# Ledger of designs, part 395: VH-VL binders against q9umr5

Target 1, 268 residues: q9umr5
Amino acid sequence: SYKPVIVVHGLFDSSYSFRHLLEYINETHPGTVVTVLDLFDGRESLRPLWEQVQGFREAVVPIMAKAPQGVHLICYSQGGLVCRALLSVMDDHNVDSFISLSSPQMGQYGDTDYLKWLFPTSMRSNLYRICYSPWGQEFSICNYWHDPHHDDLYLNASSFLALINGERDHPNATVWRKNFLRVGHLVLIGGPDDGVITPWQSSFFGFYDANETVLEMEEQLVYLRDSFGLKTLLARGAIVRCPMAGISHTAWHSNRTLYETCIEPWLS
Short names: E, the ipSAE of ESMFold2; O, the ipSAE of OpenDDE; V2, 0.75 times the mean of E and O plus 0.25 times the DockQ between their complexes.

## First folded at step 19 (VH-VL)

Design xg19 (framework fv_acimtamig; at its last look DockQ between E and O 0.91; V2 from the best seeds 0.84)
Fold by OpenDDE, look of step 19:
Structure xg19 (fold): chain C 268 residues (1-268), chain A 123 residues (1-123), chain B 106 residues (1-106)
Amino acid sequence: as target 1 above (268 residues)
Amino acid sequence: QVQLVQSGAEVKKPGESLKVSCKASGYDFTSYYMHWVRQAPGQGLEWMGIINPSGDDTDYAQKFQGRVTMTRDTSTSTVYMELSSLRSEDTAVYYCARVGVPFSDYDWGFDYWGQGTLVTVSS
Amino acid sequence: SYVLTQPSSVSVAPGQTATISCGGHNIGDKDVHWYQQRPGQSPVLVIYEDSNRPSGIPERFSGSNSGNTATLTISGTQAMDEADYYCQVWDSRTYVFGGGTKLTVL
């Protein structure tokens, strides 16, 4: 039988966003128990990511307990960061495939209509003033805001991304790394035509340097230092990179070709 | 300012198809979902379907499954709704309506509406 | 199917408070939106997510939602408020509208 699949949505989403994904899984892997977690929907997705991690943890623990053979995670956009953190804090998870679907795994630094809606009159160049404040960190989007021009502020003020990345020292870094490394496969999905994840390479742990030149995963300090296990995962062949062009951000979970190429192979 | 401008009124016969357009301006067209809602004369509002920003994903009300097709053209910032096999009961004003939050198909409410397109179906 | 129930009509004198109800099973667990539609015009969002006003909507418009009833309240009702009002929710992949309430300002 197929392992259960747990789906975690992104910013301003709900279970409704995954209606096609559910259909694809049912068609290609009949009998699969798919649970789309309907937590922190809509405006509630703006709550601090650590709060979300706790909520999702409470939801997945019973599912994992009933599936001793293991489960698969499909985590979309902001949900990918929630899932990564979830796997970092859980010392007893049994996740086989962690599928990160167009997630800003290395953070976000871009002008999008999300920002215009949430922070009118603010540009990405000035958002650090808001996001790296105590009250800014109460919003999920600021929890993974990564300003390459204000690295000190990021490292000191980021209450989420900098910690799960192991970029800021904390007492749980070693344990979190150990926990995350329990994953069977890390499947990274994204593409150049996403239009929201900025830079799009963030879905593959690429990101801007101080000159806004995009560096790849292997050039990142978190990789070089293996701060949360990326280098180790790559070395044992556990990282799968699946880039795809021609897919916009709101279509990653609704594209059949993408599903068959990048998702389905890892739902065994 | 956000504006949704729809095509003009149409008269159709039973069995024909209608296609209404909705041209958007004043915002990033590629960031918002669009709905279609209709209203028969003297009746209430009825949801028809939703289309995502890229046009790659749609969801239609069960009542219209098999008859309705929603599309969009990014180059012209226009959304289309086609309804086939028309019946007299399809006589209504058809509205396009934008979702209130970008990149989301969550129910935020419809914050902007087109002016409506009257389609009359009669023999 | 999920059903929203509204009174067919409500009347109010100018300056008085109008109250329009929207009934639905456990509607308090849903986000309720309200639309105003004046004769011959398109609907206008006046309340979103139970109690929030979009920009440009007067403060005399307010909303609440609990239990099985959502309520649109218009304080200090004016002649221009005469219109049809619709409540709306999402349920089971369907966007559902109430039957509408005609508000008459006497």
Scores: ipSAE 0.874, ipTM 0.936, lowest interface PAE 0.6, mean pLDDT 96
Fold by ESMFold2, look of step 19:
Structure xg19 (fold): chain C 268 residues (1-268), chain A 123 residues (1-123), chain B 106 residues (1-106)
Amino acid sequence: as target 1 above (268 residues)
Amino acid sequence: QVQLVQSGAEVKKPGESLKVSCKASGYDFTSYYMHWVRQAPGQGLEWMGIINPSGDDTDYAQKFQGRVTMTRDTSTSTVYMELSSLRSEDTAVYYCARVGVPFSDYDWGFDYWGQGTLVTVSS
Amino acid sequence: SYVLTQPSSVSVAPGQTATISCGGHNIGDKDVHWYQQRPGQSPVLVIYEDSNRPSGIPERFSGSNSGNTATLTISGTQAMDEADYYCQVWDSRTYVFGGGTKLTVL
């Protein structure tokens, strides 16, 4: 029988957003128990990401307990950061496939309509003034804002991303790395036509250097230091990269070809 | 200023199809979902369906499933709604409507509406 | 199918407070939105997510939602407030509107 699938939504979403993904799973893998977590919906998705991680952890514990053979995790956009933090803080998770669906895993540095809606007088060049403040860190978007031109402020002020990346010394770094490495596969999905994730290579742990040149995952310090286990995971053949062009931000969970190519093979 | 400008009123016969256009301006058309809502004369509002920003995904109210098709043309910033096999009870004002939050199919309320298109279905 | 129930009409004197109810099973667990529709015009969102006003909506409009009833309140009612008012929720996979309430200001 198929392992249960847990779905974690993104910014301003709810379980409704994944209606087609649920249909695809039901059609191709009948009998799979799929739970789309309907927590922190809509406006609540702006709450601090550590608050969201805590709430989602409490929701996944009973699902994982009833599935001792393991579960799969499909996590979209902002939800992929929630899921990566879950894998680090849970010493008892049994996730086989962690499927990261167009998630800003190395952060976000883009002028998007989300940004304009929330901070209408700000641009990406100036948002660090808001996001790298205690007040700004109360918003989920700022928890993964990653300004490549203000790295000292990022490292000092980030309450979430810099910690789960192991970019600052903290007492939990070793245990979080150990927990993350218990995942069976890390499936990275994204593409150049997303239009929101900036750079889009953040979905593959790539990101800008100080000159806004994209460095690939293997060129990142967090990979080279193996700070949370990416190098170890790649070496054991557990990282799957599935880029796909032609998919916009709202279409990742409603494209059958993407599902069949990048998701279905990992839903054992 | 955000504007949604719809095609003009039409008179149709039973069994025909209607196709209403909704041209958007004053905002980033490719960042927002679009909805359609209708209102029969002297009646309340009735939701018909939604189309995503890129136009490759739709969801329709069960009442209209099989009769309604929504499409989107990014190059002209226009959304279309086609309703087939018309009946006299399809006589209504048809509205396009938008939520104010980008990239979201969540229930935020419709903060922008077209002027409405009256379609009369009679023999 | 989820049903929203509104009174068909409400009459109020100018300057008085008007209240318009919207009844639904466990509606307090849902986000309720309110629309004003003047004769011959498109609906206008006046309250969203139970109690929030969009930019440009007068402060005299307010809303509440608990239990089985959501309420739109218009204080200091003016002649220009004469319109039809609709409540709306999302339920399961569809948007549901109330039947509408005609507010008359005499």
Scores: ipSAE 0.753, ipTM 0.882, lowest interface PAE 1.3, mean pLDDT 93
ESMFold2 (binder alone), look of step 19: mean pLDDT 91; pTM 0.933

Design xg2 (framework fv_acimtamig; at its last look DockQ between E and O 0.85; V2 from the best seeds 0.85)
Fold by OpenDDE, look of step 19:
Structure xg2 (fold): chain C 268 residues (1-268), chain A 123 residues (1-123), chain B 106 residues (1-106)
Amino acid sequence: as target 1 above (268 residues)
Amino acid sequence: QVQLVQSGAEVKKPGESLKVSCKASGYTFTSYYMHWVRQAPGQGLEWMGIINPGGDDTDYAQKFQGRVTMTRDTSTSTVYMELSSLRSEDTAVYYCARVGVPFSDYDWGFDYWGQGTLVTVSS
Amino acid sequence: SYVLTQPSSVSVAPGQTATISCGGHNIGDKDVHWYQQRPGQSPVLVIYEDSNRPSGIPERFSGSNSGNTATLTISGTQAMDEADYYCQVWDSRTYVFGGGTKLTVL
């Protein structure tokens, strides 16, 4: 039998966003128990990511307990960060495949219509004033805002991304790394035509340097220091990178070719 | 300002097809989902379907499945709705309506509407 | 299928408060939106997510939602408020509208 699949949505989403994904899984892997977690839907997805992590944890624990053979996680956009944090704080998770579907794993730094909608008259160059304040960190979007021009503020004020990345020292860093390394495979999915994740390479742990030059995963300090286990995972062949062009942000969970190429192989 | 401008009124015969256009301006066309809603004369509003910003994902009301097709043209910032096998009961004003939040198919409400397109189906 | 029930008509004198109800099973657990449609015009969003006003909507418009009833309230009703009003929710992959309420300003 197929392992259960747990799906975590992104910013401003709900279970409705995954209607096609459910159909694809049902068609290609009949009998698979798929649970799309309808938590923190819509506006509630703006709540602090640690709060979301706790909520999702409460939901997945019973599912994992009933599936001793293991489960798969499909986590879309903001959900990918929630899932990564979830796997970091859970010392007893049994996740086989963690599929990160177009997630800003290394953070976000871009002018998007999300930003314009939430913070009218703000640009990415000035958002650090909001996001790295105490009240800004009460919003999920700011929890993974990564301003390459204000690294000191990021490292000191980011209450989420900097911590799960192990970029700021904290007492749980070693344990979180150990927990995250329990994952069987880390499947990273994204592409250049996404239009929202900025830079799009963030889905593969790439990101801007101080000159806004995009560096790859292997050039990042978190990799070089193996702060949360990326280097270790890569070394044991546990990281899969699946880039795909021609897919916009709202199509990653509804594209059949993408599903067959990047998702389905890891649902065994 | 956000504007949704629809094509003009049409008269059709039973069995024919209609195709209504909705040209969007004043915002990033490729960031918002679009709905189609119709209203028969003297009746209420009826949801027909939704199309994503890229035009590669649609969801139609059960009533119209098999007869309705929604498409988008990014180059012209236009959304289309085609309804085939028309019946007299398809006589209605058809509206395009934008979702209120970018990149989301969550129910935020429809914050902008086109002016409507009257389609009359008669023998 | 999920059904939203509205009164067919409501009448109010100018300056008085109009109340339009929208009934639905456990509607309080849903986000309710309200649309105003004047004769011969397109619908206009006047309340979203139960109680929020879009930019440009007068403060005399307010909304609430609890239990099995959502309510649109128009205080200090004016002649220009005469219109059809529709409530709307999402349910089971469908967008559902109420039957509409004709508000007459006497």
Scores: ipSAE 0.905, ipTM 0.950, lowest interface PAE 0.6, mean pLDDT 97
Fold by ESMFold2, look of step 19:
Structure xg2 (fold): chain C 268 residues (1-268), chain A 123 residues (1-123), chain B 106 residues (1-106)
Amino acid sequence: as target 1 above (268 residues)
Amino acid sequence: QVQLVQSGAEVKKPGESLKVSCKASGYTFTSYYMHWVRQAPGQGLEWMGIINPGGDDTDYAQKFQGRVTMTRDTSTSTVYMELSSLRSEDTAVYYCARVGVPFSDYDWGFDYWGQGTLVTVSS
Amino acid sequence: SYVLTQPSSVSVAPGQTATISCGGHNIGDKDVHWYQQRPGQSPVLVIYEDSNRPSGIPERFSGSNSGNTATLTISGTQAMDEADYYCQVWDSRTYVFGGGTKLTVL
């Protein structure tokens, strides 16, 4: 029988967004219990990510308790950051596969339609003024905004991403790393034609340096210092990278080839 | 300025198919889901389905499953709705409609509508 | 299967308050949107998510939603408000519209 699957949605989404993914799982893994968490839907997805992590934690605890042999997470876009935080804060999680579906794992620095809608007078070059303020950190997109040209402000102001990446000293860093390392597999999915995640390599823990040159995961300080366990996971063979071209941001959960290639093998 | 411009009125016979176009302008076409809603003469509004122009995936109302197909052409910023095996009760004004929030198929309300396309199916 | 019930018509004197109801089982748990449609024209969103007005909609339009009833309220009703009004929700995998209410301003 198959382990239960928990799905966590992204910005401006709801459980409806995963209708095709649910069909694919039902066809290939019949009898799998799939729960798409219907929390922080639509406008509520803008709430601070730590608030979302707390709410999702409360929802996943009973699901994990009823599945002592483990569960899988499929976490899309912003939801992938929620899930990574869950893996860090939960001493008792039993996640086998954490499937990160085009998530901005190293942050976001893009002039997207999300940005235009939320902050119509701002561009990526000046959004740090809003995001790296106490008021700005009350919005989820600012919790993972990562301006490579204002790294000192990012490191001081980020209430979420800099902490879960271990980029800023905090008393829970060691225990969060230990908890995260209990995951069986980390499956990283994304691609160059996403059009929203900027740089798209953020889905693979890559990111810009100060010159906007993309440094891959293995070139990142958080990897080199193994600050939250990426180097350890890679050495175990627990990191799976599944890039796919030709998929736009809203199509990751509705593309059958992507599902069959990158997701299906990890839903044992 | 967001604008949705639909193809002109059509007259059809039962058993034929219709194809209505909706050309979008004033925004990033692939960032916004598009819906189709129809209204029979003297009747209320009826949702037909949704298309993601960024990924070409669709979801159709149960009533139209098997008869409706929605497609898009990103080079012209145009969505199409095809309805086959037409009947007299398919006589309606067909609207394309958009949600004003990017990258979202959530129910925000339809804040932008095309002008409508009258399709008459007569024997 | 989910049904929204609206009165077929509502009449109001100019300057008075019009109230249009939209009934549905546990509709208070859903987001309700309202559209105005004048004859021969496309619908116009006048209230979204129960009580919010889009930019350009007069302040005399308001909405509420609790229990089994959502309500569109038009205060100081004017002749230009004469139109058909539709409520709309999302249920399961479909968008559901009410049957419409014809508002007459006499």
Scores: ipSAE 0.794, ipTM 0.898, lowest interface PAE 1.0, mean pLDDT 94
ESMFold2 (binder alone), look of step 19: mean pLDDT 92; pTM 0.934

Design xg20 (framework fv_acimtamig; at its last look DockQ between E and O 0.85; V2 from the best seeds 0.82)
Fold by OpenDDE, look of step 19:
Structure xg20 (fold): chain C 268 residues (1-268), chain A 123 residues (1-123), chain B 106 residues (1-106)
Amino acid sequence: as target 1 above (268 residues)
Amino acid sequence: QVQLVQSGAEVKKPGESLKVSCKASGYTFTSYYMHWVRQAPGQGLEWMGIINPGGDDTDYAQKFQGRVTMTRDTSTSTVYMELSSLRSEDTAVYYCARVGVPYSDYPWGFDYWGQGTLVTVSS
Amino acid sequence: SYVLTQPSSVSVAPGQTATISCGGHNIGDKDVHWYQQRPGQSPVLVIYEDSNRPSGIPERFSGSNSGNTATLTISGTQAMDEADYYCQVWDSRDYVFGGGTKLTVL
C-alpha cells in the first residue's frame, strides 16, 4: 500500500488549491490517503510561522501515529518553510519524502504583488524597517524575509528563518539538525518562471549575496557549516533537485507534467 | 486605477456559441485570478467559473461543465469566456470579476468588476 | 447545494438604519461578502470577510456574521444607497450568491 500523503498549503491558500493534485494522486496511486490540512487558511496564513508550525504539528502527529510505515509531505510555497520547521522540532517524525514545492527555503527578497498588497508604500529595499521590527515578525511573510543588504538585522531580528537555518546560535540547533536529518528524501522543486519566489533559486537553497549575485546551495554558509543538515543530506544522496521551466507560481500544484516528473516518483 | 473592460453586446441563436472578452488594466494582470459571473434579466448573480493568473488552471461551476471554456492572453491582458450550445436560458449579462488578493484562489471577495456584456439568445 | 436566503425587499427612510439579512446553515463559519448593484450597473464589493470595508466604501456600511445569519447594516441611509444587495459565500467548490435584496429609500 502507498504511504499517506500530507499536504500543507502556502500563503493565502486553502485545501481548494490542491484539487488537481488530489486528482493526480488518486489516479496514479489509488488508495492513497491524502490529507490536505485546512489550517491557517486565507488571511490566517499571515500569522507567525511558529504558531503555524505548532498548529500543523498537532494535526500531523495523529496521522503519523496511524502510519508506522511513514508518510510523505507535500508542502507548497510558504508551507515548505512550515514543513521544514516542523521536521526540525519533531524528534519522532516518520517522514519519508519531504517535497518542497516552490518554497522560499532560503528566504524571500523581491518586489511582488504580495508586498504591494500587504505593504502598499514599501519596496523590497526598505521592507527591512518593517520586517525586522518586533511587530513585523508577527507576520509570516516577514518570518522569512531575507534582506541581503542588512544581514546583521536579518540574523538578529529574524525569529524564524535564521533559527531553522542555524544561522543564529540557539540551544536547540543540534537537536533540530538531528530531527531534520530523519527525513528520507528532500525533494526540492522550483523554476525560473515562477514569478513570485525571489530569487527563484531560493527553492533550492540558493540566494543573493551582498551584491545580489545568486549563489547556489553549495556556496551557502548553512551548507558549508552543515548548520541544519543540508551537507549531510546531500552526501548520502537524500536531496533531489527538480527544476522546471515554464511554470508560474500558481501552477506548481496543478501541472500534470510537473507532478509526473517531480512529485509522483516520491510517493511510493 | 484598475479597470476591466468587456466586449460589446451580442445576439445569438440557440445552438451557437458566445465568446466574451475582458481586458484588464491598472494592475499586474498575471498576479490575480479572474471569475466569470452572469445575471439573467431580473434575476440574481450566478457564478460560472474561475481561471488562474497563468490561464492554465480553471474550475467551472457544475452547471456549465462541458459547455464553458475560460482562457487568458497575457500579451493583451485579456480574459475570455466561451459558452457553447446556447439556449434561451443563457440570455444574461456576463461579468468578469477580479479576486481581491494576488496569487490566491481562496474565496476572497471580488473587488473589481467589468461593465458587463449582454448576450441575448433567441430563435 | 448550499443556499443563501435574503429578504426580497427592505425599505428605509432617509437617515434611518437599513438592515439586510443573509441566512445560511452555519454561515457564521464562512466568510461572507456583500455586493451592491445599482440599476443598470455592475456589482460593487461593499463588505468582505463579514465585516471589512474596501477602500472608498463609506463607514455607514458595516457587516456582521454569526450563527445562521449574516447582516449588512447601512446607518444613516442615503438616496444613493438604493440598490440591490447580494451576499456571497463559498461552499464545496461553488460560489453561492443570495437571491438579492432590493433596498428602497423612501
Scores: ipSAE 0.912, ipTM 0.952, lowest interface PAE 0.5, mean pLDDT 97
Fold by ESMFold2, look of step 19:
Structure xg20 (fold): chain C 268 residues (1-268), chain A 123 residues (1-123), chain B 106 residues (1-106)
Amino acid sequence: as target 1 above (268 residues)
Amino acid sequence: QVQLVQSGAEVKKPGESLKVSCKASGYTFTSYYMHWVRQAPGQGLEWMGIINPGGDDTDYAQKFQGRVTMTRDTSTSTVYMELSSLRSEDTAVYYCARVGVPYSDYPWGFDYWGQGTLVTVSS
Amino acid sequence: SYVLTQPSSVSVAPGQTATISCGGHNIGDKDVHWYQQRPGQSPVLVIYEDSNRPSGIPERFSGSNSGNTATLTISGTQAMDEADYYCQVWDSRDYVFGGGTKLTVL
């Protein structure tokens, strides 16, 4: 019998966005209970990520309680950051596979149509003026905005990403690391043709240095210091990297080859 | 400025196929989902389906399943709707319409519409 | 299939308030969009997500949605507001339009 699967959507999405993924799971793993959480849909996905984490926590608790053998998480785009925070704040989670589907795990620094839609007079070079303010941090997209040219502002102003990465000291850091390390597998999915996640290597915990050169996960301070458990997970063999070219941001949850290659093997 | 420009009016016979084009400009074509909606003369609006130009995936209204095909050409920023096995009841103005937000098939409303393409099916 | 019911027509005197209803089972649980279609023209979005007005739509257009009824309200109605008005929701996997209401300004 297969473990239940919980799906967490991205910015501006709803449960409808995952209709193809649900069909694939049903075909390959019949009888699997799949729940696509229908919270913070559409415009509500702009609410602060800590508010979303609290709401999703309340929704997953009863699902996890009914599945003592564990559950899997499939978390898309912004949803992957919600899920990583869930794994840190829940001392009672029983997640086996955390499948991060093209999520900006080390942050975002892209001139995307999301940015043009939300802030039509801004560009990535000047968005730090908005996002690194208390007002800006009330929007989810600013909670993981990571301007590599203003790292000191990021470290001081980020109310979410700098905390869950352990980049800023806080009293819960040790407990969050302990909770996160209870995950069975961390499955990282993304690719160079995504077109939204910038750099696309953020889905693999890579990110820009001050010269916009991408440093891989193992070159990041958060990995080297093992601030929230990445080095420990890699040493256990618990991190799976599944990059795939040719997939745009809106196609990760609808591409069958991606599902078969990167997702299906982890849905025990 | 955002524009959706459709192909011109057509006259068809029953049993033939129609193919209407919708060329987008003034925005990033692959970032926004596109819908097709039709309107028979003197009648209301009827949804036909949705296409994701970024990924080429589609979803069709049940009434048209098996007869409608939506495709896109990213090099020309154009969406196509093909309706086969035409009947006189398929006489309508066919509209393309854009979803109001990027990267989402969430029902945000259709913020821009094409000018419409009249297709007349008669023997 | 989900059904939206609109009156076939509504008549209003110039300067008065027009009210156009859109009935549906538990429609208050759905986001409702409204479109204006003048004769010979494409539909134009006038209200989205129950009550929000797109840029360029006059303030006299407003919307509400609760229970089994969504309502488009046009205050200070003008002759140029004569048009067909359609409500629209998304239900499960279908985009559903109401039958349309012809607004006549006497």
Scores: ipSAE 0.712, ipTM 0.868, lowest interface PAE 1.4, mean pLDDT 93
ESMFold2 (binder alone), look of step 19: mean pLDDT 92; pTM 0.936

